# VHH binders against Uracil phosphoribosyltransferase (upp): the designs that were tried, part 6

Target 1, 214 residues: Uracil phosphoribosyltransferase (upp), of Aeropyrum pernix (q9yen3)
Amino acid sequence: MVAAVRVIGGETPLARYVLKVLRDRTTGFPEFRRYVRIAGSILAVYIAGELGWVEEEVETPLGAKAKELAPAGPVYLVGILGASLPMVEGFASMMPEARIALVAARRVEEPGRLKIEVYYSRLPRMFDGPAVVLDPMLATGKTVAEAVRLARDRGASKVVIGSIIASRQGVEYISSLYGDTPIYTLALDPELDENYFIVPGLGDAGDRALGVEP

## First folded at step 1 (VHH)

Design l6 (framework vhh_lunsekimig_d3)
Fold by ESMFold2-Fast, scan of step 1:
Structure l6 (fold): chain B 214 residues (1-214), chain A 118 residues (1-118)
Amino acid sequence: as target 1 above (214 residues)
Amino acid sequence: EVQLVESGGGVVQPGGSLRLSCAASGFTFSSYDLYWYRQAAGIERELIASISSGGSTNYVDSVKGRFTISRDNSENTMYLQMNSLRAEDTGLYYCARDLYWGSEYDYWGQGTLVTVSS
């Protein structure tokens, strides 16, 4: 009903610095890609609290014992192919044992109808481990919603969404379908334009992150 | 618990008028773009009119100038005023809060039937 989302830009100046670089139209693709990767790492820090952990006892070089945390089981990163690739890499750099699942989806528009078609996936069974769906732009929420559905169908007992920029419309759409799915985003922007780009946003994340110029 | 309930359909003669209503509940109505679709016998559903959260409207050419879409955010209701009705306007009219994706992701009403006949 009501949107449930955690906006990281309000919690650390580092997230706002990342947003400044990504939003700036003068930022070239190598630096843009680098900062998408950094955004993924920041998201990992905050999303870690949603994941399962168990205490493990380790012995330090001084011969003393300490209790620390380790993942309770497998963690699956579900990357939506395109702009999410450097973001997935950034997240995985913080949790190197995370497993990576991939989904390639496209919009198929017919008169009076717009459908999401998944035309490629590499989705292992996730049993009851958590899944983190990563997409830099949560615009309408339709592609992300399909990825959430697939992760649940593959056995993920908990699904979390990470984005760099989310629209208010997209957050509410996800919340209306999956009220128990947390959304973590660096920024929450107020609107979509007529082509469903987030405004003010950062433009086309795929073109800018992957070095493709139309 | 998102719900959309259409009403206002009926039988009218060519040249007549009808006003359709779509009563919405279970979401922040003012934040969403809203749509009217039409389905004639043997034809797939077609988008005929839309209204954005900001009030911008669009129509397919066949109804432009005859149909007017509007919304009342205080009543959580969207309307379609249909004037100068033609036989080809006959069909089941649906309201939606999103573009048609497929049944489990879309929020559709049950539809309201409009029949234009002499």
Scores: ipSAE 0.000, ipTM 0.113, lowest interface PAE 17.1, mean pLDDT 82

Design l7 (framework vhh_lunsekimig_d3)
Fold by ESMFold2-Fast, scan of step 1:
Structure l7 (fold): chain B 214 residues (1-214), chain A 119 residues (1-119)
Amino acid sequence: as target 1 above (214 residues)
Amino acid sequence: EVQLVESGGGVVQPGGSLRLSCAASGSTFSYYALYWYRQAAGIERELIASITSGGDTNYVDSVKGRFTISRDNSENTMYLQMNSLRAEDTGLYYCAADYYESLWEFDYWGQGTLVTVSS
């Protein structure tokens, strides 16, 4: 099965405005970070439809009863460090009760392949609800795939991926491993360069979002 | 810019085999991820098999082990080998291609080829 991919840039002009600011080489790191945060909030609006909800009755200030929706249980955001930090913040601003888990991974060169090693994580002992894996860039898909694996192995009832820009290669990689995992992204770009950067992309999201080049 | 043409459908009895072909024209085939969809009467098109530009394959559970998707980039053709056919495999089979600028819609669809599995 190919994973379901929803490209939000086609659905709201606000997503395309966010992409314009993030792609523009002249955008400085404070504005870049701000718009990564805004992208997280937009993703929350669209990803909410993948999450479980239950009807709850509330009493209004007028003493009247109304039936509205609440999350069916805990929801976890899984941020891939570091560029995802403002994105997680933006998502959480729309769903303040969401719990935050973190994964830090690095690329390790091995003969014939790019290996991903998780060297730090802050994960619940068990996910007792759905997990939303957030990374601004879904390039090769390998880091995101590892985070999906960790969430599933620890009991996540559903896993959803949110990105700002996904590559076709990254989407195909995720689909090959996790065909039932929905991917929500503001843009779908066609290529990776020789250093695994998304083209046309937005450059190095970590450098631009965090303002620090290692 | 690419046109897709399916062929190979027909009437077959349960337990039989068919091989479907999807031929492309007008573009470089090797850049596309390719899909087989099936549409039964009164039901939305269902993805049954896919193959990426790199050759990775996926199948819906109901056809896993019975169907095999493959591609030949030199011939601009994708295939679906269908074995151990069942009555529920009856339907129109469509190929689809997807690349740059997809907005959750495939770039190209074929016209469809009918497969009927009758007892």
Scores: ipSAE 0.000, ipTM 0.120, lowest interface PAE 18.3, mean pLDDT 82

Design l8 (framework vhh_lunsekimig_d3)
Fold by ESMFold2-Fast, scan of step 1:
Structure l8 (fold): chain B 214 residues (1-214), chain A 119 residues (1-119)
Amino acid sequence: as target 1 above (214 residues)
Amino acid sequence: EVQLVESGGGVVQPGGSLRLSCAASGFTVSSNYLYWYRQAAGIERELIASIYSGGSTNYVDSVKGRFTISRDNSENTMYLQMNSLRAEDTGLYYCAKEGYFDLSYTDYWGQGTLVTVSS
């Protein structure tokens, strides 16, 4: 329904295997974290096509010349704290020169309004390259949208979103604000429950990935 | 500046119908995620219906099958058609839009329109 969304679960059985492990209620936190990390690595393979590349010549051990690709410039991963941490690590393992930025946000009720407040961030003064915003769960889309806004305001040449599971509502929300921002996700689930958890989803990604329930 | 103005509230008997309107200015209804909140005295606002930029709709279980959200792009107005009204549907109805303000995501709400389902 939204053209900007690429559902990786439809493109490789490995993504569906990862989803099977993460969705399974019997999966413990060490295994869950491991597969969140693997999901980050899979996302890197697919999102790489959105990033800039330049051709470089290298000399092989045989003394021959070969032309291959290298990043055109700095690439930033913007992790939404907390459950994104193993996902960011997984992505960075595929692109070790990627720079890591962080955003932490919370829901705040004010008289007459609701807002999402960024209470901590570690961002470059200027993004001198593309930004990849990573959050395992794209539920309402509000926190991810705020991270996209921060990256754009600081000059990101392109912003791409990566998630493990996205809701239809969250995708449409992002699309309504940032129609030119690609969304890559392993799965697209149809609905949110009364507490804004994605259904069927995988439950609370933070609790399950970090092993600590606040 | 984003502005939302609700209208169409009133007093209705159980089983009756009402249509609420939400006139929007400062943005276009056809390209935004929009929703209706309901608030009873002393109770938190409850999201009851939404319409996404692509035209998909969503409803809470308590109103599903009874309420219909829609929009008229030429009038830049969103509607909530309420059928088979019940006493528990009584409350202030707000239309809402999400937006940005000062490094934060902020919902914009109108002044509200009162719906009373009596007797």
Scores: ipSAE 0.000, ipTM 0.201, lowest interface PAE 14.2, mean pLDDT 84

Design l9 (framework vhh_lunsekimig_d3)
Fold by ESMFold2-Fast, scan of step 1:
Structure l9 (fold): chain B 214 residues (1-214), chain A 120 residues (1-120)
Amino acid sequence: as target 1 above (214 residues)
Amino acid sequence: EVQLVESGGGVVQPGGSLRLSCAASGFTFSDYALYWYRQAAGIERELIASITSGGSTNYVDSVKGRFTISRDNSENTMYLQMNSLRAEDTGLYYCARVEYDWSLGDFDYWGQGTLVTVSS
């Protein structure tokens, strides 16, 4: 474990309720998707503290003045396709002005190596604000690490990771490469199984969130 | 620096047994989870067994009850005991470890593979 990870399940009962629904094998895909969306909204509440804010004075309908906060600039959500889609929507529902970038990646075996191949992306030419990388499952950390790299290479000085469940291995992997990148997750689970699924986890987030098994 | 070397493959009759070994060097063996994959002719590699640094084990359904993964941290070696072998167990068996390097980024280390042939 490293200081960069914040486990939200320890901070609000609502996060543990969301985890109960998502972990339960009897939860069908419509309810599973709904709670992935809710998880995204919860993550927005906690990750908001990592973003930039400025004080602004507004006039109320009564003609009175009040000082409140507004975003200091653009905010980007970087969704890892596919199961992140409802999570991105949940986050964006809390911050409708957030811009959305997308990354789709797969593992490719090469002689002597395994690598992550990004086969589709929709990224800004430059991130002129903070980037929040969203993936429901931070398993090995390799796909998320590649998304962090892409955001940093395109000018994001601040990158934050949001997940629903992270493995210890994935957190340690990210921290070894990007020690200054905060990780926010609802749960931190101890291990990966034989197919690199997080245990106890919630199974295949893509199959369960999208209702389609490839 | 990191090396994984498989051994113990061979030709065996259906119902027979083999014990595979994966000798590791170049890293602190006890800190890592390790994996056995197999690749049959014409198909992609499939993960069949894993063992965590703490010794917890997992198996794909097709080998549960027949295969046993284990590790010896003092010898830097991981094993796969294969019992009740079937024709469909024929293939190249690889041990693997997730690795990362600050200069290269992330990659997985694989051994050279050891061939298991179950005659039928």
Scores: ipSAE 0.000, ipTM 0.138, lowest interface PAE 16.5, mean pLDDT 82

Design m1 (framework vhh_8emy_2)
Fold by ESMFold2-Fast, scan of step 1:
Structure m1 (fold): chain B 214 residues (1-214), chain A 123 residues (1-123)
Amino acid sequence: as target 1 above (214 residues)
Amino acid sequence: QVQLQESGGGLVQPGSSLRLSCAASGFTFSSYAMHWVRQAPGKGPEWVSSISGSGGSTNYATSVKGRFSISRDNPSKTLYLQMNSLRPEDSAVYYCARGPDYWDLLEGYFDYRGQGTQVTVSS
């Protein structure tokens, strides 16, 4: 493991229960999608510590004063389409004021190089706050790295990555490019197969979350 | 620093062709969708064409579809617009722009725009 990775499966039994449901080959797409959403909500609880907060005083119904926290400014979620959609919604359910940006990318294999093509995006011209890049599977890290690059180039004050399962290879790739970018994941799996699937993983997150096999 | 520099404009007669070029520097060119937008005197900007980072996807405004062709050469970091069968209504300053893959022309959605190259189509 590298210092920038936080594996929350080691910190709460709920994360491991979510992983059990998502990894189980017998889990149907409605339950799979539900638990991707729940994973997004759990990630929000842990990633919130990376975001900016300000102390505010409120008056309770009893007329007493209490000091609590509010967001310091705009927060952006950057969802990598497609399986991230329920994950983004799960995160946003915990922080309803979060703004949502989207990136769709595909792998284009060229001789000696794996190239990522961004063929659709919905990004602000400028991020006027932190960006949380969300992708259920951090496999090679190349698609996530491109989203991080886009957010940083557009002024994101901080970029954080959230995934459900990350590979060791993908974490090391991100860390080699962006050593100051925290990675939060429910699980860290040891390897990729020859088709770049995370092993043991959960299979194809897109097929399983969306219920449509192209 | 991001820089975009257009060239290739000029004065031509209706029915003529021109090829515009945009030289990009200061960023990973192949990672960004690129756009051509134009602005005629007294009018707001009009989106003309877009191309994805790899060049695998292109899109065109209805007014230029079939006449204009967008392309890019990622090794040389250059964007092109081949303009055929030019009409007087194509007269405008043409700008190269870096931005999202969608062509949202709201002021705040341009990343960077060059200085422009003037195209005048008149008899």
Scores: ipSAE 0.000, ipTM 0.123, lowest interface PAE 17.1, mean pLDDT 83

Design m10 (framework vhh_8emy_2)
Fold by ESMFold2-Fast, scan of step 1:
Structure m10 (fold): chain B 214 residues (1-214), chain A 125 residues (1-125)
Amino acid sequence: as target 1 above (214 residues)
Amino acid sequence: QVQLQESGGGLVQPGSSLRLSCAASGFTFSSYWMHWVRQAPGKGPEWVSSINSEGSSTNYATSVKGRFSISRDNPSKTLYLQMNSLRPEDSAVYYCAKTEYVISEGSYTLEYDYRGQGTQVTVSS
């Protein structure tokens, strides 16, 4: 199979400007968080094409008729806690009717394998529309894959992934499990280093976006 | 391309000591956490011990704490496990494993896989 990914940095200079600010080691946390939010808004513009729409006729204040689009049904944003929070807000600012679901996961070291444990979630009992899984960093893809699995298991009609930076390894991992799940990312970085940091990346997205180092 | 070669196992009496070695190649050994994992017949894998890249921090499973000691020599790219006061329950194939750290929302996490054939330790009277 082939990795399914759309790299927005190749499609608009605004995405590359956002990446410049986020990658710059001198960018402080308030400005970093602001640009994570902006990245979420940019992702909404592009991911909107994956969502269902219906044509509606409206009457303008001038008494004239116009045909425009409206969402075909509920849309869910699934934020992976923590650095995704400003990204979710940026996305939601473009689609105020979007519903927000949350997943917090940790990785449990097991000899011979890595296991993802979801220790908190706020998910609908059933998704009655598409789900957009948002995580600024798609490194190995394992946490995002678990969120995709949860959305699909609960009936999501379509699942789309949005990230700010994805690694080639993470895209391949997702594509190997969910070949029909589109991935939208501002940048696709070629490598994980010896410590599995996305390179060139942007460092620790949680520390930089939230201003809190646990 | 990553290779880990374990050695030093054998058949010993209860109360004996053994030192296991793991020769590493194909990666920058000094940059990774390293682990010892064991698997007895008919049982799942059990984590035994971990050591950080510098060798300054170690951790042990409750079942071996106080009896086993993990160490490393970065110049020779070798991981060690000193096993003292061995018990029949310690009988297993011992594997060394490297760690892979991954980012998820700025949180680094641990991922590893077994490497090599392992070394058999049998504690029997």
Scores: ipSAE 0.000, ipTM 0.120, lowest interface PAE 14.0, mean pLDDT 82

Design m11 (framework vhh_8emy_2)
Fold by ESMFold2-Fast, scan of step 1:
Formats: C-alpha cells, structure tokens, sequence
Structure m11 (fold): chain B 214 residues (1-214), chain A 125 residues (1-125)
C-alpha cells in the first residue's frame, strides 16, 4: 500500500548532482533555471518508459534496414506555471514533437474550505495521447491533482507526474485520489514546514527559477 | 496567553530607515511562520512580508521588495522588519501576525490566527 513513486536520485548520480545545485542556497537564478531545465531532460529519459512506442523501419546511409522506436502518437506536457517553464523546455528538448499545455492555478480559501482555482489554461480540447504533468515541487499535491483531473477529464490515455522534489504528504495525497498515476521525482523529501515549503527542499522554486518575485 | 507585541514605529522623513520588532509569547515561536501586515487609514490590510519558522524562507510584497528585510531570532522569540528608503505611501499601522502563507501561489494570502496590536509608522516631511 505504499504510494507509487519512482525516486530518480537513487538511480543516477547525475540527478543528485542536479539536486546539489538546486538545493544550494548560494545558487543564483540563472544557474538555478539552467539546472531546472536539466532536471526536465533527466525526467524525460525516465518517463519515456511510461509512454507508448511503436517499432519503425528506417534505411541507414549504407542502404541497410534497421528497426527502431518512434512515439505511438501525440504526447502532451502539462506545465504548471510558473517554475515548471524551464522544466517543460528541458523535457521538450529530449522529445521535440511533444505538445505543450499550460495550467496556472492558485489556492483560494473560502469560509470552511480550500479550493484550487485554475485562472489560466492552454489545454487541448481532447488529449489524444498521454499527458505528463510537470511541476518542480510536489508539495501538498493539490494543484498537481487538479491538473491530473483536467487531463483525465479531457481523455488523456495515461497521466504521469514529474517533479524535482516531492513531499511524502504530496505523494500520499495524489495516490489517495489517483492510485494509477505514476510519480517520477528526483527527490522524495520527508515533510512540509509550517508555510507548506518542502523540507529540506530548495526553497521557493518559482522565485529561484524565474528570477522575478511578486 | 498567546500574544504578539509590536514596537519600533514612529514619525520619520522620506528616505529614512526604521526597524520594527515583534515580541512573541505563549507559543513555540520557532514552529510558526510569521508575517508583517500593514493597514493605512481607510484602507484594507496589505501583506508586507513573511518568514518561515526556521527563517530559511522569506517572501516580500512587490511594493517593498529590495527595501524591506524580514528576519527572526527564535531564541529571543522576536520577529523584525528592517525598513529602508521609506516613502510616504509606507505610512500605516504595522501588524505582526502568526499564520501560514500558502506555497502554491505567492499572490494568495491566507488568514492569520493571531495578530498583535500594531505599531504606527508615519513617513512625512
């Protein structure tokens, strides 16, 4: 009954090197953004195994035939604005034919409840293939869960989540709602602090990745 | 019991600096995020700055970013706001508050569960 999460930091030293740069409080925004992009590319390598592939025959320059793989159909990246932007670019650099969708959401506290409000989106009318939801920080999981819901409601054949750091609480929240949705993350951190930042985490990913704070 | 007490306000000229303090008592100070909120006469409250319990994370309103600095001293249970390059529009009652700032969107403001009495800052010539 353990939540289905794949922690890439345990599988490649490159992921831990990326985490070192992103976690380091002295890393400035240009390098932080560069390494968020690199994290996106690493996630693409691992998440590719969740996507559909078909064998295709190609002819080499020597006139010989070889069978290799190509995507079975459209693949969608769903970036949660704002810190996901370089991460989406990093993923897309590995799969240039991936289509890009965007979701911007905020938490709205109403008397007696908390609601996630999507205040901007650029989504296909129907997802005619798998969707990869990308957010550098899977903290409470509520915004990511809303993006998963939107993709599923619009026909995504499969939804996969990619993050750089996920909290145990966020993974458990996603698993409780969408038990069949794989989560790929470079690191799984044990807790959230009192202001819902992941600990040890990397601080505010949006501020650090974009270089612009509200 | 659970209390927040602000101090350090006053009348200053534009361009001046001022440091506000907030003394906390009755709770485990280091376990709570703390905030500075201001309210000008006839206007609603405006969030100014936040700091996590450990002090590892800080956030600022656009209007004060680069001029104000929030910090805390957990052993003495004190929150600070260093205000530099003060402007007439910074004139307000400044409140120390306990609560949680939602991570999801920096434009979203959460309600506090405890507020202090406030300290008046007036910036005029």
Amino acid sequence: as target 1 above (214 residues)
Amino acid sequence: QVQLQESGGGLVQPGSSLRLSCAASGFTFSSYAMHWVRQAPGKGPEWVSSISGSGGSTNYATSVKGRFSISRDNPSKTLYLQMNSLRPEDSAVYYCARGTLPYEDSDYWSAFDIRGQGTQVTVSS
Scores: ipSAE 0.000, ipTM 0.098, lowest interface PAE 17.1, mean pLDDT 83

Design m12 (framework vhh_8emy_2)
Fold by ESMFold2-Fast, scan of step 1:
Structure m12 (fold): chain B 214 residues (1-214), chain A 126 residues (1-126)
Amino acid sequence: as target 1 above (214 residues)
Amino acid sequence: QVQLQESGGGLVQPGSSLRLSCAASGFTFSDYYMHWVRQAPGKGPEWVSSISSSGSTINYATSVKGRFSISRDNPSKTLYLQMNSLRPEDSAVYYCAAGSYLSEDEYDTPSYFDYRGQGTQVTVSS
């Protein structure tokens, strides 16, 4: 229907267990943040297949040789601030050499148009490898699309999106702009409410993950 | 220099079919979303259909869904619109355009076009 969307919740019970904890309204912020981090680690396992790898020979402590895989080059994680912070940490725990870039954006509404304003970023001058854009919630897709644009504008050879929950609308929006950008998500939820929250979703990921309500 | 050249328009009877073509040059066609937009006399432009760079994502305006089919051939740098079961209300100048979406209030409607062609007239009458 849309560009490559891989729903991990259909592929492993662990992803559904993570979703159970994150969706449960009784889950407090420390446990919520812990499971956002775990979700990032699970995403790393699946998104790794989109990244470049090379065979390398290593010598074991027993003097025997084995061929295994290593990253072909630099890999960048692009975290959308704020709720992505524990997710980025979870991903990076699986790939410690990944480089971390950050984008902070806000929605600016104009008649007939929703604009995304990037008010802070920490990005490389040039992406000399693939970029993984991470945001727990792919709701409207507008903020994630802006991060994808920034990565591509700065030379990213491949961009992949990782989320915990994506809406159908957000996936369609990304696909309309960047049809060849893979989207990996633990869950794909059917709708957005009038305030652009994903339904059934998990509520406000920022409030729940960071423990601070602005 | 970017050039988009539409063709295939004409005068047809209601219920007839037409195939529009748009030949692109001066840019990397396979990197762009492509769109069909129409404008009838005295009306503003109306988005008709969009197709992603790879052709995997296709959207249609409600008024044409089920009757029109958008397609592209990246090797020949050509965009197509197959129009079936034409109605008098489809009469308009049809433009092809390259660009992206920027409006969430009109999620399935392109709000920005980087490039636009010169148009081809379609008239559906008795």
Scores: ipSAE 0.000, ipTM 0.123, lowest interface PAE 16.1, mean pLDDT 82

Design m13 (framework vhh_8emy_2)
Fold by ESMFold2-Fast, scan of step 1:
Structure m13 (fold): chain B 214 residues (1-214), chain A 119 residues (1-119)
Amino acid sequence: as target 1 above (214 residues)
Amino acid sequence: QVQLQESGGGLVQPGSSLRLSCAASGFTFDDYAMHWVRQAPGKGPEWVSSISWNSGSINYATSVKGRFSISRDNPSKTLYLQMNSLRPEDSAVYYCAKDLGEYFSYDYRGQGTQVTVSS
C-alpha cells in the first residue's frame, strides 16, 4: 500500500459495487463485459485529474458567459489486449476525443530468463500528449511496465496506469521502475497464485469479458 | 559470459534466519541492478527484491518487506539476501538475477539455492 497507488474502491461505493459484480463467479459474460466497461468509465472520472486541461469560455443559450474546461491537447489510451477492450471503450465514452493505441504482449520464458515480447502494437509514431495505460488486471506488472516504457520512449508527456484489480507485487514492480507513474485501480489485492492470477481477484478477465473460449 | 552462483540455502525451522549469497562474473557487476527471484514448487517465478548498481534504490515484495534485506558488495562482485523470521511460505529455490535494462527482463540462469522452511 506504500507504492504510488490510488485505490478507488476506498473512495466511492460505486467502485465496490462494480467489483462485487466482476468478482462474483456466477456473473455471466454479458454482465461481466458491461461492468468492465463501467469500470473504465469510473477510471476516466478519477484519472481525468492527471490530464492537462485549459479554461474555455462558452456562451449559454441564455446569452450568458460560462468558463469551463477542455482538454489541453491529445490524450491517448493504450489498451493491453484482450480484456482491456471494453474497459478502453468505457473510458473513451467519457472522453470521446481520446485516441486509442493497442499493445499485445506475451511472456517468453527461456531457461533462466524472463522477457516480455510485444508481438503486436498499434501505437502513434510520437505521443504528443499524455498516455493512459489500461489493463483490467495488473498482476506481475511486467506487461504494463513494457507498455509504460513504450509510451515514455515515444514522447508521452505523462503516463498513468488504470486497472480494475492490481496485485501488491505488480504495484511494487511498477514503482521500482517508474516511481513517477501514478497507478489508479478499483481494488488492490494481496497475492498471486501459481499461475499469476490475482487472489481473490476475479479469475480470467479475458475469458470472462470476451465470451470466447480459445 | 554472465555467470551467477547462488549459495546459503538449507533446511531451517520457522522463525530462523538465512543469508543467501550470489557470486557474479562475466560482466561489470557495478554497472547493473540486481534482483532476487524465487520459485516455489508448482508456482511461477516471484520477484523478491531489487537493488540498484550503487545501492541507492532498494525495493522489496510486500510478502518479505520488513523481514528480508538485500545488499551488495561491488568490490567482491557479490549480492546478498538476509532473510529473517522465515515462514513455511518462504520455501523456494532462490535465484539471483542480473537486470537486462530496457527490456524489463532479468537473467537468472544460476543454479539457484534451495530454501526449505519446515518444522
Scores: ipSAE 0.000, ipTM 0.249, lowest interface PAE 14.8, mean pLDDT 84

Design m14 (framework vhh_8emy_2)
Fold by ESMFold2-Fast, scan of step 1:
Structure m14 (fold): chain B 214 residues (1-214), chain A 120 residues (1-120)
Amino acid sequence: as target 1 above (214 residues)
Amino acid sequence: QVQLQESGGGLVQPGSSLRLSCAASGFTFSSYWMHWVRQAPGKGPEWVSSINSEGSSTNYATSVKGRFSISRDNPSKTLYLQMNSLRPEDSAVYYCARESYFDELGYDVRGQGTQVTVSS
């Protein structure tokens, strides 16, 4: 029941090098954050193929004409706060014209159930182009699914998901709700532990990326 | 200001028991899942145990299951870890951690930690 998932670790050794640094328990938070940014830039290279492009003619310094590509319209990055921040920055460094939207969510406990609540968002009234939802860890998929729903409800022409590590459970959950939404991830890990950490994973992405004690 | 303050560690012999405490302040303690995480010298952090906001559901790492017991007292804003049948491999700094908003289902490590040393 899995739709489109593309595992970038199988396509470039650079992605596996990034994963080595992020998975390594000895990596300190400044290096961890740097490599989350690099992961965002790698994702931009691969996700660009899902976005709209138009041919434009330019004149080179030699006076010759060449046809190359430019974005067909606005592109939105939707960052899931907080560990996604360096990832969004990395993506945006490759596409500086991308617009940035934000979603913050928390786990709200009810007897016998897990509930995710979006308690803050900065979203355009209408998405006049594609949306790329970015979250380093696609664990259960519930927060990412809510961000996809918000983007689609506001007119996003296409929604794509980018993560650094996705679980099989999270991919299956997204695919069951949004079968036509592509998922790009550096790694696809097989399981979640009893506290829903991705295994083998990289631990707590927020703690390791931000180094802040809120 | 969010603060977590661990206490109760010490030097004990194998087979002994210890109870760790974590005093929370600066947030609505009763609204959060809480975790115990440990870190041995030269190693990264290892998750030990979790408890839901109500105290009705608990989880344990396989290495401590049946020996450790996590609990909480929401009125006093305190998290506990009862450690029985301690082994040398349990030696580590123990941290209490609040469930993180930065990772969908992660945690934040807080405070100075409390050192547990189990030696023969």
Scores: ipSAE 0.000, ipTM 0.114, lowest interface PAE 15.5, mean pLDDT 84

